VH-VL binders against q10081. Designs and how they scored, part 9

Target 1, 150 residues: q10081
Amino acid sequence: MSNLEFVYKYFNSLDVKELYDIYLLRTNVFVVEQKCAYPEVDEIDLKCGHLMLRNANGKLVAYARLIPEQQQTVRIGRVVVDPDERKNGYGRKLMLQALETSKQEFSSSKTFVLSSQEYAQPLYRSVGFKKCSDAYLEDGIPHVEMRLEL
Key: E = the ipSAE of ESMFold2; O = the ipSAE of OpenDDE; V2 = 0.75 times the mean of E and O plus 0.25 times the DockQ between their complexes.

## First folded at step 4 (VH-VL)

Design s1 (framework fv_temelimab)
Fold by ESMFold2-Fast, scan of step 4:
Structure s1 (fold): chain C 150 residues (1-150), chain A 121 residues (1-121), chain B 106 residues (1-106)
Amino acid sequence: as target 1 above (150 residues)
Amino acid sequence: QVQLVQSGAEVKKPGSSVKVSCKASGYTFTDYYMHWVRQAPGQGLEWIGAIDPSDSYTAYNQKFKGRATITADKSTSTAYMELSSLRSEDTAVYYCARGYEDTLMVPFDYWGQGTLVTVSS
Amino acid sequence: QIQLTQSPSSLSASVGDRVTITCSASQSISYMYWYQQKPGKAPKAWIYAASSLQSGVPSRFSGSGSGTDYTLTISSLQPEDFATYYCQQYSSYPLTFGGGTKVEIK
């Protein structure tokens, strides 16, 4: 079944293998699969938390970064599920854990935000996020802002 | 196994309404969006709209907004698409299709068999 | 509304041929999806997220592309590949499909 393990670390606590796994997964999805023209790796990676979901074999199957913002807000970004592991519900499990981890790590957090591509809206709605903007272009791709308030 | 089973063919007169059903089995009904797509004879695919069965949120193609109503019954794992004020150009095969919940989801991984709706006098 | 233009609208090819179908979007999209439809049947998910094969799809199929231009390729056409192929975008509502490409064997 699901012998899943969540691991959350701030950037400076990541070991070399974790860093390799994260960038391999992000690059495979956002750069190779999605062909994003813009740099995948950015300075925000150095200043945020990294949530990893591993399967029973220790494989990194899903990932998200948690970015503390002003006004008790946490932005969830770089949400990705390994292409070989889709349809396992890992996206939903990851999002639920991201909310719980954010409450533990950023105890004053009451607002969660993210920028969602339109195809991903069902995932975020299933966790309680609601659309709070009209569609807009980000890197030429339609997105909507979504928000969850506790 | 995942199955989407649709109601049978309908013949309707102009100005009437039709309600097509799509019964889902083999998965948790509320974990996936249900989409509706039609295909006129010899033509391509056209998206009508979708429903999130978990909260009844709906999204519609503006071409059908006001005429199409998509609903879902969680107790029977059945989605419905009702189209009112039928015209001859609404003659088409109507499909339901499942959309995934994951961030890299396939929009339509399983499809119903289709329901032919013929609008003629 | 994002418009998808498929080319060609139809093609005829022999068993063993390499077949290429293109799909162009009127604006950048994150992913292109492909469906195979045989006469009298519902479409089947075939390629998702531009390049990933749906379970059960033969390895002779491949997808590629980014931004506005996407391609479906069959490296060695087989008789069972006779079908119409549709591209689809899920980047913006309303969801839209290409006009389809009918692949005829022989």
Scores: ipSAE 0.130, ipTM 0.711, lowest interface PAE 4.9, mean pLDDT 87

Design s10 (framework fv_temelimab)
Fold by ESMFold2-Fast, scan of step 4:
Structure s10 (fold): chain C 150 residues (1-150), chain A 121 residues (1-121), chain B 106 residues (1-106)
Amino acid sequence: as target 1 above (150 residues)
Amino acid sequence: QVQLVQSGAEVKKPGSSVKVSCKASGYTFTDYYMHWVRQAPGQGLEWIGAIDPSDSYTAYNQKFKGRATITADKSTSTAYMELSSLRSEDTAVYYCARGYYDTAYVPFDYWGQGTLVTVSS
Amino acid sequence: QIQLTQSPSSLSASVGDRVTITCSASQSISYMYWYQQKPGKAPKAWIYAASSLQSGVPSRFSGSGSGTDYTLTISSLQPEDFATYYCQQYSSYPLTFGGGTKVEIK
């Protein structure tokens, strides 16, 4: 572990700098890079947990939100890695920590789900997720639903 | 350090099968998908399919479904692509290429040297 | 299946010229990748995630774009840049490549 720090907070516990870092990273990846013109910021942000991965310099390098759902299920969304930091394995480290954090925060959780674009499917399979649907369009982009049972 | 070394050129008759190998070295074989891509003379690149060596999960281009079989041997760090019922249109250079599990890193960052498969009578 | 259309299919340029290659997808994709291929050689990874240069790629290369339209630009063409460039999508299976753009010397 090379001085990486994971921080997990609900919305109301985020400070102004953390909120700035999260929305800057999400906007740069999902809006600017992926150019899908849908609302990036939504009401789920107010009710879910926010997992942040920072490097030794304190830079936010990866992020995901953890959304508790019904029937002991956690949905992992808004998974993003800073474009300048791809090649460092941060996506896999983030996903492994998301599973661990979910077990600590949502102790009854047994099922993890996510909606994956095809490019990201190998990342999620590397931590145990498996495809559980045919491809479908979400905001015009091909996705598959993936699931992990503990 | 990373190398993908493919088997040598093959000349096959129509209706036969060919099996191309790709020996990986210099990295953890199970951390990367192995993709197979072909290129007919003077044509572009065409994806055949891929394997996840960690659990042998495969994905295929439907154009090759039923004819292509991709396998991997973890003990020798070798991937294989077998194509059956060969036709003259299958004459091409066949490449293996690795794709990282974090695909934001270029999906095909290292390629084998290519294997020329010629199908003729 | 996502179709990728590259424009132009070929171009002739002189050393020092600015070269622009476009790749258009039949539907929105998240990331576009570019490969350089020289005659008789395997393709080489060149640009990933639309705009990031692969290690060892000269800074005169750049990538841009999102959604359905992507561009590879060479700011000042050099002799070693004469090659065929392919775009590739990883948003949906089957993975697909553009038809290639051959960059030739005038």
Scores: ipSAE 0.278, ipTM 0.754, lowest interface PAE 4.2, mean pLDDT 87

Design s11 (framework fv_temelimab)
Fold by ESMFold2-Fast, scan of step 4:
Structure s11 (fold): chain C 150 residues (1-150), chain A 121 residues (1-121), chain B 106 residues (1-106)
Amino acid sequence: as target 1 above (150 residues)
Amino acid sequence: QVQLVQSGAEVKKPGSSVKVSCKASGYTFTDYYMHWVRQAPGQGLEWIGAIDPSDSYTAYNQKFKGRATITADKSTSTAYMELSSLRSEDTAVYYCARGDFDTAMVPFDYWGQGTLVTVSS
Amino acid sequence: QIQLTQSPSSLSASVGDRVTITCSASQSISYMYWYQQKPGKAPKAWIYAASSLQSGVPSRFSGSGSGTDYTLTISSLQPEDFATYYCQQYSSYPLTFGGGTKVEIK
């Protein structure tokens, strides 16, 4: 029934298959589905942690990257759920695990931030994030900054 | 399994207020947003606002801000939408609709049956 | 607010016809949502995230598009498909709907 597995690794610890799975999922959602012209692959990928949620068959069903920032802050980005797996609660499970993993990997983390599109705001609010900015355009799409303090 | 049941039709005078209820069952009430949408006779859909029942956070369409008040009662799993200073153009079917927290891809996955509010002089 | 322009406002078609409905946003959005509404009934979620069908929606329906331009297509119209279809965005508050496209039998 419950056969989901979370895996967390920094870039240099990823194997080739994991890297393939991550970029396949991210490009299928952000580039193919959303048509974001903004460069999907960036240098931050080399400097952050990668959180993967896999199902019983080993398929990557959800992903987020955890970016340690100054002042005990972690930025969560590239939050994505496989299109075939939406409405299974994986987004919320992923976010709760991201908070827990951040406490374990970044012992001083107290503040979490992210840039949210409007459709995603309810997901982030469900795990405790609050809007902390006016709307701004990112890649031509309205976003708001959200924050959670432990 | 999931069901949203709204209060019955109302006939109101201009200048009065109306409060429509939406009772949720078949799921954990605090896990989802509740949205309110109206539809005037023969017209399209218009979003009024939404509430997060877990902390009573609300978001409103500016067109209705100051006249619409959305609330939720956790103990009865019921959301409410009150609209004040009613005008004839407020005559519409008012719907509640559930929002999905997990992905937020579809904000309205289940809808109430609708409540007809008629404002007449 | 983001304005959605839906085209056409109405169309007449026969069973078996291919039907295409378009929705254009005044600015770029990540996803478009589609709802089906029959007379006297509440709208029903139909397509989410531009191209994903809600459970129970027949495979003759498809959604496509990105940025500002989105399309709903019915490959072979059936009698139960005669309804009004609405697009909706969730990129910015207030949430907005298109004006609707009424699909009528000819």
Scores: ipSAE 0.107, ipTM 0.712, lowest interface PAE 5.3, mean pLDDT 87

Design s12 (framework fv_temelimab)
Fold by ESMFold2-Fast, scan of step 4:
Structure s12 (fold): chain C 150 residues (1-150), chain A 121 residues (1-121), chain B 106 residues (1-106)
Amino acid sequence: as target 1 above (150 residues)
Amino acid sequence: QVQLVQSGAEVKKPGSSVKVSCKASGYTFTDYYMHWVRQAPGQGLEWIGAIDPSDSYTAYNQKFKGRATITADKSTSTAYMELSSLRSEDTAVYYCARGYEDTAWVPFDYWGQGTLVTVSS
Amino acid sequence: QIQLTQSPSSLSASVGDRVTITCSASQSISYMYWYQQKPGKAPKAWIYAASSLQSGVPSRFSGSGSGTDYTLTISSLQPEDFATYYCQQYSSYPLTFGGGTKVEIK
């Protein structure tokens, strides 16, 4: 068995090892792999929830942040899966848990949104998201806005 | 143990249609996209389109839209690509290839063996 | 659509040579993928996410690049590296491949 564990915490509840794991994974994917020139660490990190997926060995294998927005909306961002783990279905498990955790933590939430790169749309569609905008450039990379309503 | 097995070679006349199958085994068929790519003799790779077998969502290269139809049968774990109004320029090896559900950063990791479609009078 | 231009279209090199293949995109992309194809065979996944080697790919291969410009390098060419290499983008539909670079042994 995979023996996966989900952990959800707001920034102030993260311990130093969790914070290290989160920024290491995000930096390796968004900064080192994607070469994003924009600051990876931002003020939103201080105000949102952090969802972590760990394997049986305690390794952080997937992560997303949950951002409460106006109009009973939750934005899911910084969705990453460890490059060594991408064929294990962890992205789908992460997204399903993100929806469930959001219902528990943001009880008034009715709408979920995210900004998706073209390649990532299949993952988000697999859990019910639908495209709701034309393509636009974010950091020079094509994205579309996606939405799920409960 | 993941395998993609395609149907055999076809010889077709101009104006007809061809339907190539790709039988998947060794994984959960609905967890991955199935892509179709062709390669004309001595030429490069050209993406035709893809299907999400879980909900039958399809994406097509505009060059093939209106002529290509990609379908999937969950009960048999088989994807199909049908190309109509065949021309001599459609002579090519047609491949199916699996894309992960997290298709973000991983390549088409398993490919079928290819199906040669020859269009000649 | 995003156009991928590979250079050179073909090259001839000797065993032990350093070989560099480039792929240029008409607009910025997040990730570049590389495939190796030998005559009469289906393509094989070779490099993903610009720089990560697929399992079983020899360490003499490397990938680099970001934005619009990407490179595949073979540090010391071996006879089994005779093949055509294709780059691919998945940033936008339609998915596109480069024209291929044929690597021939002199």
Scores: ipSAE 0.019, ipTM 0.654, lowest interface PAE 7.1, mean pLDDT 86

Design s13 (framework fv_temelimab)
Fold by ESMFold2-Fast, scan of step 4:
Order: C-alpha cells, then sequence, then structure tokens
Structure s13 (fold): chain C 150 residues (1-150), chain A 121 residues (1-121), chain B 106 residues (1-106)
C-alpha cells in the first residue's frame, strides 16, 4: 500500500476526473468534517498549482495547493488527507513533496507560508516551518501563521 | 515492531529529582514527537510536554514549566523527562507516547509501559 | 487552556447494552480523539478525528461530533469493553484530556 505517486498540475491541465477527486476530497474534509464556514472553492484555484498524492490504486489520498505570492513567497494551502487513509504518514510525505515541487516550479522562492490549525503545528514544524504569529481564530478554531525561510 | 520501553519504578524523597527514560525502536526516532503524560493513582491523564527529537524543540504545559525538562538523545533513540523539586502529589505513573507529525492523525499512537514514581518521606 | 468535560464520570451497564459517553469542550476544536484504558495498562488510541476507528477497534464503536460537542457510542457492549474512556483535544496547547468515563459491569 506504499506505492505512491505525486502529480502536480496547474488548473488548466487538470482533467475532469482529477477536478472531481480534488473537490470531493476538499469538501469531505473542510466542509463535512471541519464545518468550515468560509467558501471552500475560490478563484485562487484557477491561478495556482495543485499537488496530488495518489496510492497504488490511483485513489487521491492527499492534496495541497501551491500559491505563488509576491516577494518570492509560496503559500501552501488546502492541505488535506483522505479520512479513510489517515495514519499512513501521507501528510508529512505531502508537505515534503510540496516544498520540493515549489522549489522546482517557483525557483526564485525563498519563503514558504501557511495558516496552521494549532494542533497541526507538529506536522509543519517537522518539515521546517516555524510559528510567526500569535494564535488567531478562523471560524472559531485556533490557528497560527507559520513560515519557512530558505 | 514499534516499541517504547521505559526505565523502572523509582522511589524518591520530597525535594529530589527523578529522570525517566523512554527508549524507542522500530521507527525513525527523529520523524515523530515524543510526548510525556502522567496519571496519579485513580486519577485522569495529564499532559506534561513534548520534544521534537530532530531539533530538540520542546513544548511544555505551563503547570510543569520550570520543573520539567524533556530531552532526547538521537544516538540512542532515547527520550528523557526529568522532574525536579518533587512533592507527594507528583506520585504518578509517567508515560511516554509517540505523536504523529501528520495532520489529522491520532496524537499518541504508541505508548510506553509506564514508570511508577513514588514520592514519600 | 481548553477544558474537556466528560459525562458521565462512570456508568454501570450489562453486556448487550447501548452505551453513550459525551465530551464537551470549553471552546470549538477541530478534532476529538478517544483512548481506551484498562486497569494497570497504558491507554490505547481508539478513535481519531472524531469518527475514525483505530485499526483493530470493533465496529460496534462509533464516534461523532464537531465544534464543542463529541460522543463515543458502543452499540452492543461486550465483556472486553469494560474500561475507562478518555477524550483528548489537540487543537490548542497545552494538550488536555477529559476526566474519563469508567464503564463498569452492572
Amino acid sequence: as target 1 above (150 residues)
Amino acid sequence: QVQLVQSGAEVKKPGSSVKVSCKASGYTFTDYYMHWVRQAPGQGLEWIGAIDPSDSYTAYNQKFKGRATITADKSTSTAYMELSSLRSEDTAVYYCARGYEDTLEVPFDYWGQGTLVTVSS
Amino acid sequence: QIQLTQSPSSLSASVGDRVTITCSASQSISYMYWYQQKPGKAPKAWIYAASSLQSGVPSRFSGSGSGTDYTLTISSLQPEDFATYYCQQYSSYPLTFGGGTKVEIK
């Protein structure tokens, strides 16, 4: 069950099945499980890169989007692991690949940022991110901004 | 295959210090946090703190900050929790527990067998 | 810090009974985790992300909830289920546990 494949595509290169898989996974995690009040689908999806992790059966098991920002910064967002596939280390593998893919696709990038739920900090810290804000609330849930500098 | 093996029971006098060890095997020691949790006889679970063995970053429950010191030795895959200025209310079973670095994972998937620390005069 | 209140603190039940225990958080959290502990043993991870069963946990167990209110249910209690169950949050430091619910034989 460890035969994993990473696929990275911009929106216009996604096929209809990939688009279905991405939105199904994001909706199941952020809307159904986390009850997020913010709009899940947004215009940033049209302008950013989409990193997909698939298992040996071709199932989408983890996902993140890579958003190029000003000042040589990449924001990593919508980090999600399939609820049926948790406990396989996929989140950490995804984050390591997100950093590597970002360096290849956005070669001038020096800074990586993300908004982390407070409990998820250990995951992001394990790949080099450091807390850079006080806790703040998003939809009533504690978050912190995290940063990784090259 | 994953195992956390803790040091043996300790009997200590008030005012002394105790250092409990937790030897990890069956996985890459630096890929996971090591947490410390205690349980007084007949009571619930209380989180003491954690260490990231990859860079020795530590997080502590403020209740124990200043008395608890958590360390890790990469070469032996062993985590330690030292508690100073012991009082009778520190009598408890002390557990180490492995924390996943993955988002949405169970924080404590493997636990040590526990170390009973008794503080009595 | 986030306080977790479990209800009831203890209950007596018979084999075959439906058992429900609740965990209420002092503020909204992302996920609730549950542990099973038997006398003299370390806790075992039981339910993660509110509703996902740990490998090896029987299907008679289920978890539900979001925000501040979470529930663990045993649909048909078996002899091996007599234990203390603890909820835990990992949304804010310090990490905190509920007071535990002891499920005792009637």
Scores: ipSAE 0.034, ipTM 0.676, lowest interface PAE 6.0, mean pLDDT 87

Design s14 (framework fv_temelimab)
Fold by ESMFold2-Fast, scan of step 4:
Structure s14 (fold): chain C 150 residues (1-150), chain A 121 residues (1-121), chain B 106 residues (1-106)
Amino acid sequence: as target 1 above (150 residues)
Amino acid sequence: QVQLVQSGAEVKKPGSSVKVSCKASGYTFTDYYMHWVRQAPGQGLEWIGAIDPSDSYTAYNQKFKGRATITADKSTSTAYMELSSLRSEDTAVYYCARGYEDTFYGPFDYWGQGTLVTVSS
Amino acid sequence: QIQLTQSPSSLSASVGDRVTITCSASQSISYMYWYQQKPGKAPKAWIYAASSLQSGVPSRFSGSGSGTDYTLTISSLQPEDFATYYCQQYSSYPLTFGGGTKVEIK
């Protein structure tokens, strides 16, 4: 298997190349591939942590952002895996690391939440998340809220 | 290599139940959802439901909820789909299919060979 | 549930012809999957994420589309392409399939 490296940084600690890699990957998946109608780049990016998964060649293969919320809760968002790197289990590896990183960075947090596109539920269930809402539309795309308590 | 091997054809009377098996090999059984899809003769594909073998969580198409029961046995890497209160319109080939956990790949990368269930009086 | 409408339901074309089949969804979806099914066989994964070919699928196949409208194109039809092609959305439950397009070579 290729050696994997996890890197976690807040926005102000990202260098220019890291920022480029993150937005390139997010844009290619959410805007180009998924055709999401809402703006991809938002102000939450300035206030949250950014988790990057790189392969042995230094390529950014997966990414998620970790958003500290009130009530000891962390919201995980913008979960993406590079289209050329699918079928390698990187999504699951990323989610497991997101939980570990969140526990270390937000030590008082025990509750994790995310808004999942309906088809994406299997990934999140694989690391312990469970559906906690009925389906709802977010910019026309079906989603469900999911929660994990550790 | 990944293989999904299903049980053999069945002929059932109306009102009875049928239980189809799907034996998985060549991968870690608990890492993937197992889905069930049927196809009536000359018709298209219809999703019945799925199971997460790691904790036995199930999701069903409401059309089959209450009649279909999907289960999994980790020790034998086998998934099952039981359909009760059979009617003639349940005559179909029933397939198991592996669901990929990666959110960007899609749900059905490998399929079983299919099991013909015929419901006749 | 999301309804998928495929057109045409069947077609017959000569070897070397360009064939296009369409799949229209009743609401916007994030991803479309395509399957090839030959008579008496299980469906085979063919195109995922609207445009990505499964390993082993000949390059004459391509997929495109976004939102509600998707297409599968065969640039130069070959005898082994005789099959029924199904689209499938995996954006929401229940997962749904199109009615299928049967492709026959004259």
Scores: ipSAE 0.224, ipTM 0.730, lowest interface PAE 4.7, mean pLDDT 86

Design s15 (framework fv_temelimab; at its last look DockQ between E and O 0.77; V2 from the best seeds 0.00; counts 0 for: pae E 4.8 > 2)
Fold by OpenDDE, look of step 5:
Structure s15 (fold): chain C 150 residues (1-150), chain A 121 residues (1-121), chain B 106 residues (1-106)
Amino acid sequence: as target 1 above (150 residues)
Amino acid sequence: QVQLVQSGAEVKKPGSSVKVSCKASGYTFTDYYMHWVRQAPGQGLEWIGAIDPSDSYTAYNQKFKGRATITADKSTSTAYMELSSLRSEDTAVYYCARGYEDTAMYYFDYWGQGTLVTVSS
Amino acid sequence: QIQLTQSPSSLSASVGDRVTITCSASQSISYMYWYQQKPGKAPKAWIYAASSLQSGVPSRFSGSGSGTDYTLTISSLQPEDFATYYCQQYSSYPLTFGGGTKVEIK
């Protein structure tokens, strides 16, 4: 748990290795592990923030996107923890940092939203998110909208 | 060490209600969902519902919604499952189980010892 | 709801045998979980996230699969392994379990 490092960058500030690590992790989990074919890489990547968690060896162990929206809202997306690095509490750490980083980068932000796979709700609830929609399918996977007001 | 200790066996008449308790210890009660699962004699497992003790948020199997009420008392680290309008088909061992979560990983890592509820005339 | 179908519902095997249990989901799921249950006892977490062994589970156990099809394998059955095994999904509410596979001694 020591020597963890959070790095937050916008797309234009990412170096080639960082971008590679992000896309590798996201693809391995959201596409390969979850067997879901969808446009994983999208234009939102170009205009959102990228939160990276690396361990002492420099490995990207967790990641999330911070997407500013209207009305003082930040959407947290592409929340992922490396399959080999789970059971280390990195998901919770990532979410807590995502909220803090959002407050720093988007000072007026007071609402945080995300689309949670139905089974993943407990993680987000643990940091204060509440379900605010009925279940719906996203790329064939059950999701719910969740919101945190601060 | 994590422990879930449930209340004792119950014998109930059809149409009555039963309330089973599950006392948790060895961990922060409010950090984990508590689930309820039942098992009829010689049958499989059936999920009833769950509660987030931190704010009493609940989720139910629609099969039981309206009859099952899950609650939690933070002060005593105890979860409850009340089932009303009991039927003979409700005869089962009822388990509480802690939901372990870590990102994409979620399963029942600890279980109570079970509570037999018998519904008979 | 997501239906989980286990196969077989029961099997008889001898100590040392290789045993394979399958669980098929009615739709694709993120992960499958497995539990071991012995008579008169609560289920015990056995395999999580399809292929990870719970602490204390012998290495002769393994899990694999993805999408809709998952398997639990015992490479060499031991006396303490005779039990009923259940698969479970947490991809969608309501949470559901397979019908169970009873592993009996031949």
Scores: ipSAE 0.029, ipTM 0.673, lowest interface PAE 4.0, mean pLDDT 92
Fold by ESMFold2-Fast, scan of step 4:
Structure s15 (fold): chain C 150 residues (1-150), chain A 121 residues (1-121), chain B 106 residues (1-106)
Amino acid sequence: as target 1 above (150 residues)
Amino acid sequence: QVQLVQSGAEVKKPGSSVKVSCKASGYTFTDYYMHWVRQAPGQGLEWIGAIDPSDSYTAYNQKFKGRATITADKSTSTAYMELSSLRSEDTAVYYCARGYEDTAMYYFDYWGQGTLVTVSS
Amino acid sequence: QIQLTQSPSSLSASVGDRVTITCSASQSISYMYWYQQKPGKAPKAWIYAASSLQSGVPSRFSGSGSGTDYTLTISSLQPEDFATYYCQQYSSYPLTFGGGTKVEIK
């Protein structure tokens, strides 16, 4: 294949090029492509882990952040795949790695949660998440809460 | 080579039920949602619902909830759509379609050939 | 439910013409998807995620747009392009399609 590499770092361990890549990708997808009205960069970025999927050329092709919460819970957020790299199955690879990395970095974690746009449920179900709420609006977009327990 | 092969045309009486099959090959059946879409003669496309074959989770268009039942048989890689209490307005070509997903991207990448269901007395 | 409105419902064009089809959503969506359907055949995936061409789709096709407004363009119409084109949203349930645009020979 393309010889993919996963890299996981807390905020303070990110170098400036990694930070640039992350915010460029997130802004291009969530703000420019998806027209989300809320600020993309937030304070949670400073307190969570950042999972990067890079191709053989070092390009950031997919990303997610891993947010440790109370009661052995990890919230997975900002799940994104570079638009030019879609159709390569990177979303599924990323989610499986997010679960594995969370177990390694947050050894007491047993519950994983995320807020999914309604259409994105199939991706998360493919790695074991199940819907655990009715649809709700978040910034005018339908979402459901999803959960996976070890 | 991905293929979705549907059962043959059916002629049904009003009030009866029809069950259309869609046999998948060329991929891992449980990795993708299977959707059902219909098209009345000379009209557009209308989504009926979907199934996740891995655990039989279903989602339906509320217009068809209670009349449509979507099921899947993992052992034969076959999805089914049953529509009950048929009316003449249910006359349509019924398609199965594979749902492709990847993070922010979801669409029907492969379609069955279609099954014409005619409801008449 | 998200309503998709396609314009025009039909158009007549000649080989070599530039053809533009529009699709407007009743609310903002993440991406639009396009399908080509020929008479008596099932729809074929044509353009995904607003602007990406499905494998095998000729480069004369392009898609663009964001938010509520999307377009499919054929830069130089060929005989095999005469078909009905449908837009589709996959942002919320129920999934919905536009009414279709029939591209006919003059």
Scores: ipSAE 0.333, ipTM 0.761, lowest interface PAE 3.5, mean pLDDT 87
Fold by ESMFold2, look of step 5:
Structure s15 (fold): chain C 150 residues (1-150), chain A 121 residues (1-121), chain B 106 residues (1-106)
Amino acid sequence: as target 1 above (150 residues)
Amino acid sequence: QVQLVQSGAEVKKPGSSVKVSCKASGYTFTDYYMHWVRQAPGQGLEWIGAIDPSDSYTAYNQKFKGRATITADKSTSTAYMELSSLRSEDTAVYYCARGYEDTAMYYFDYWGQGTLVTVSS
Amino acid sequence: QIQLTQSPSSLSASVGDRVTITCSASQSISYMYWYQQKPGKAPKAWIYAASSLQSGVPSRFSGSGSGTDYTLTISSLQPEDFATYYCQQYSSYPLTFGGGTKVEIK
């Protein structure tokens, strides 16, 4: 397990292979596996940080994006684990690292937010997030806003 | 080894309440949701609700809202489900089940042995 | 509420038969889960995330599907496979199960 490596880069620092790996992973899970047609690649990717977890073979096994917002807030989105790498606890590990990386990269940050599919709250609650909104629809799927304060 | 041990069978009158316990061992109780699912004799499975034992956050099936109360005691690693205003259609085996919840892995990995609740006049 | 319609409700099959069980959701879901239940026992997690086998599940079992339509297949039925199988969605509260498919001896 010490053979896992997190890599964090702003969009303009990504090389073409990293970008390819990120979009392959995101689209394979969010669009293909989940059968949810929507513009998964968006303009936010151009102006946020990209957190990658790679295994010893260099495979991208988990990913999240870190989006700075107003009021000392960082939004965490696009949380995904490669389907073949599930059962390793990478979702929780990724979230813990996303918090630590955000503190380092956005040193004045005090609030972390995300939009969780309604059923996915337990993962985010396990690292300290709590629901802070009623359910709403995003791309036809129920979501809730979740928040963690430092 | 993960174990969920439930309280024994109950025979209840209509209009009364029942409280089923589920003692957890072999893992960190507060790391996992505890769910409650029932099964009427010869029938399928029905989700009642769940609790996050770390802070007692609960979610309920609307069908049982107002009648079901799910609680957890961290000091004894025990979850409880109380169902009030019992009717004959509440006769069922009641299960506690641990939620395994991570990205794309949302299912009940360990189940209690079940508690038969019989509601009859 | 997402309704899961399981088919058939029951079937009779012989050892060695290929068995296919279907589960249809009333709306698109992210993942389907499957449980095996023997009489008098609690359900056991069997297939998660539509196609991944739980630890200890024999390789003759497989799961497939996406969107609204999912299947569980047993390639060559064995005596220990006679049970009731339930599908389950975890995409939206309330969590719901299919009505079950009882696989019986012919």
Scores: ipSAE 0.265, ipTM 0.760, lowest interface PAE 4.8, mean pLDDT 89
ESMFold2 (binder alone), look of step 5: mean pLDDT 91; pTM 0.930

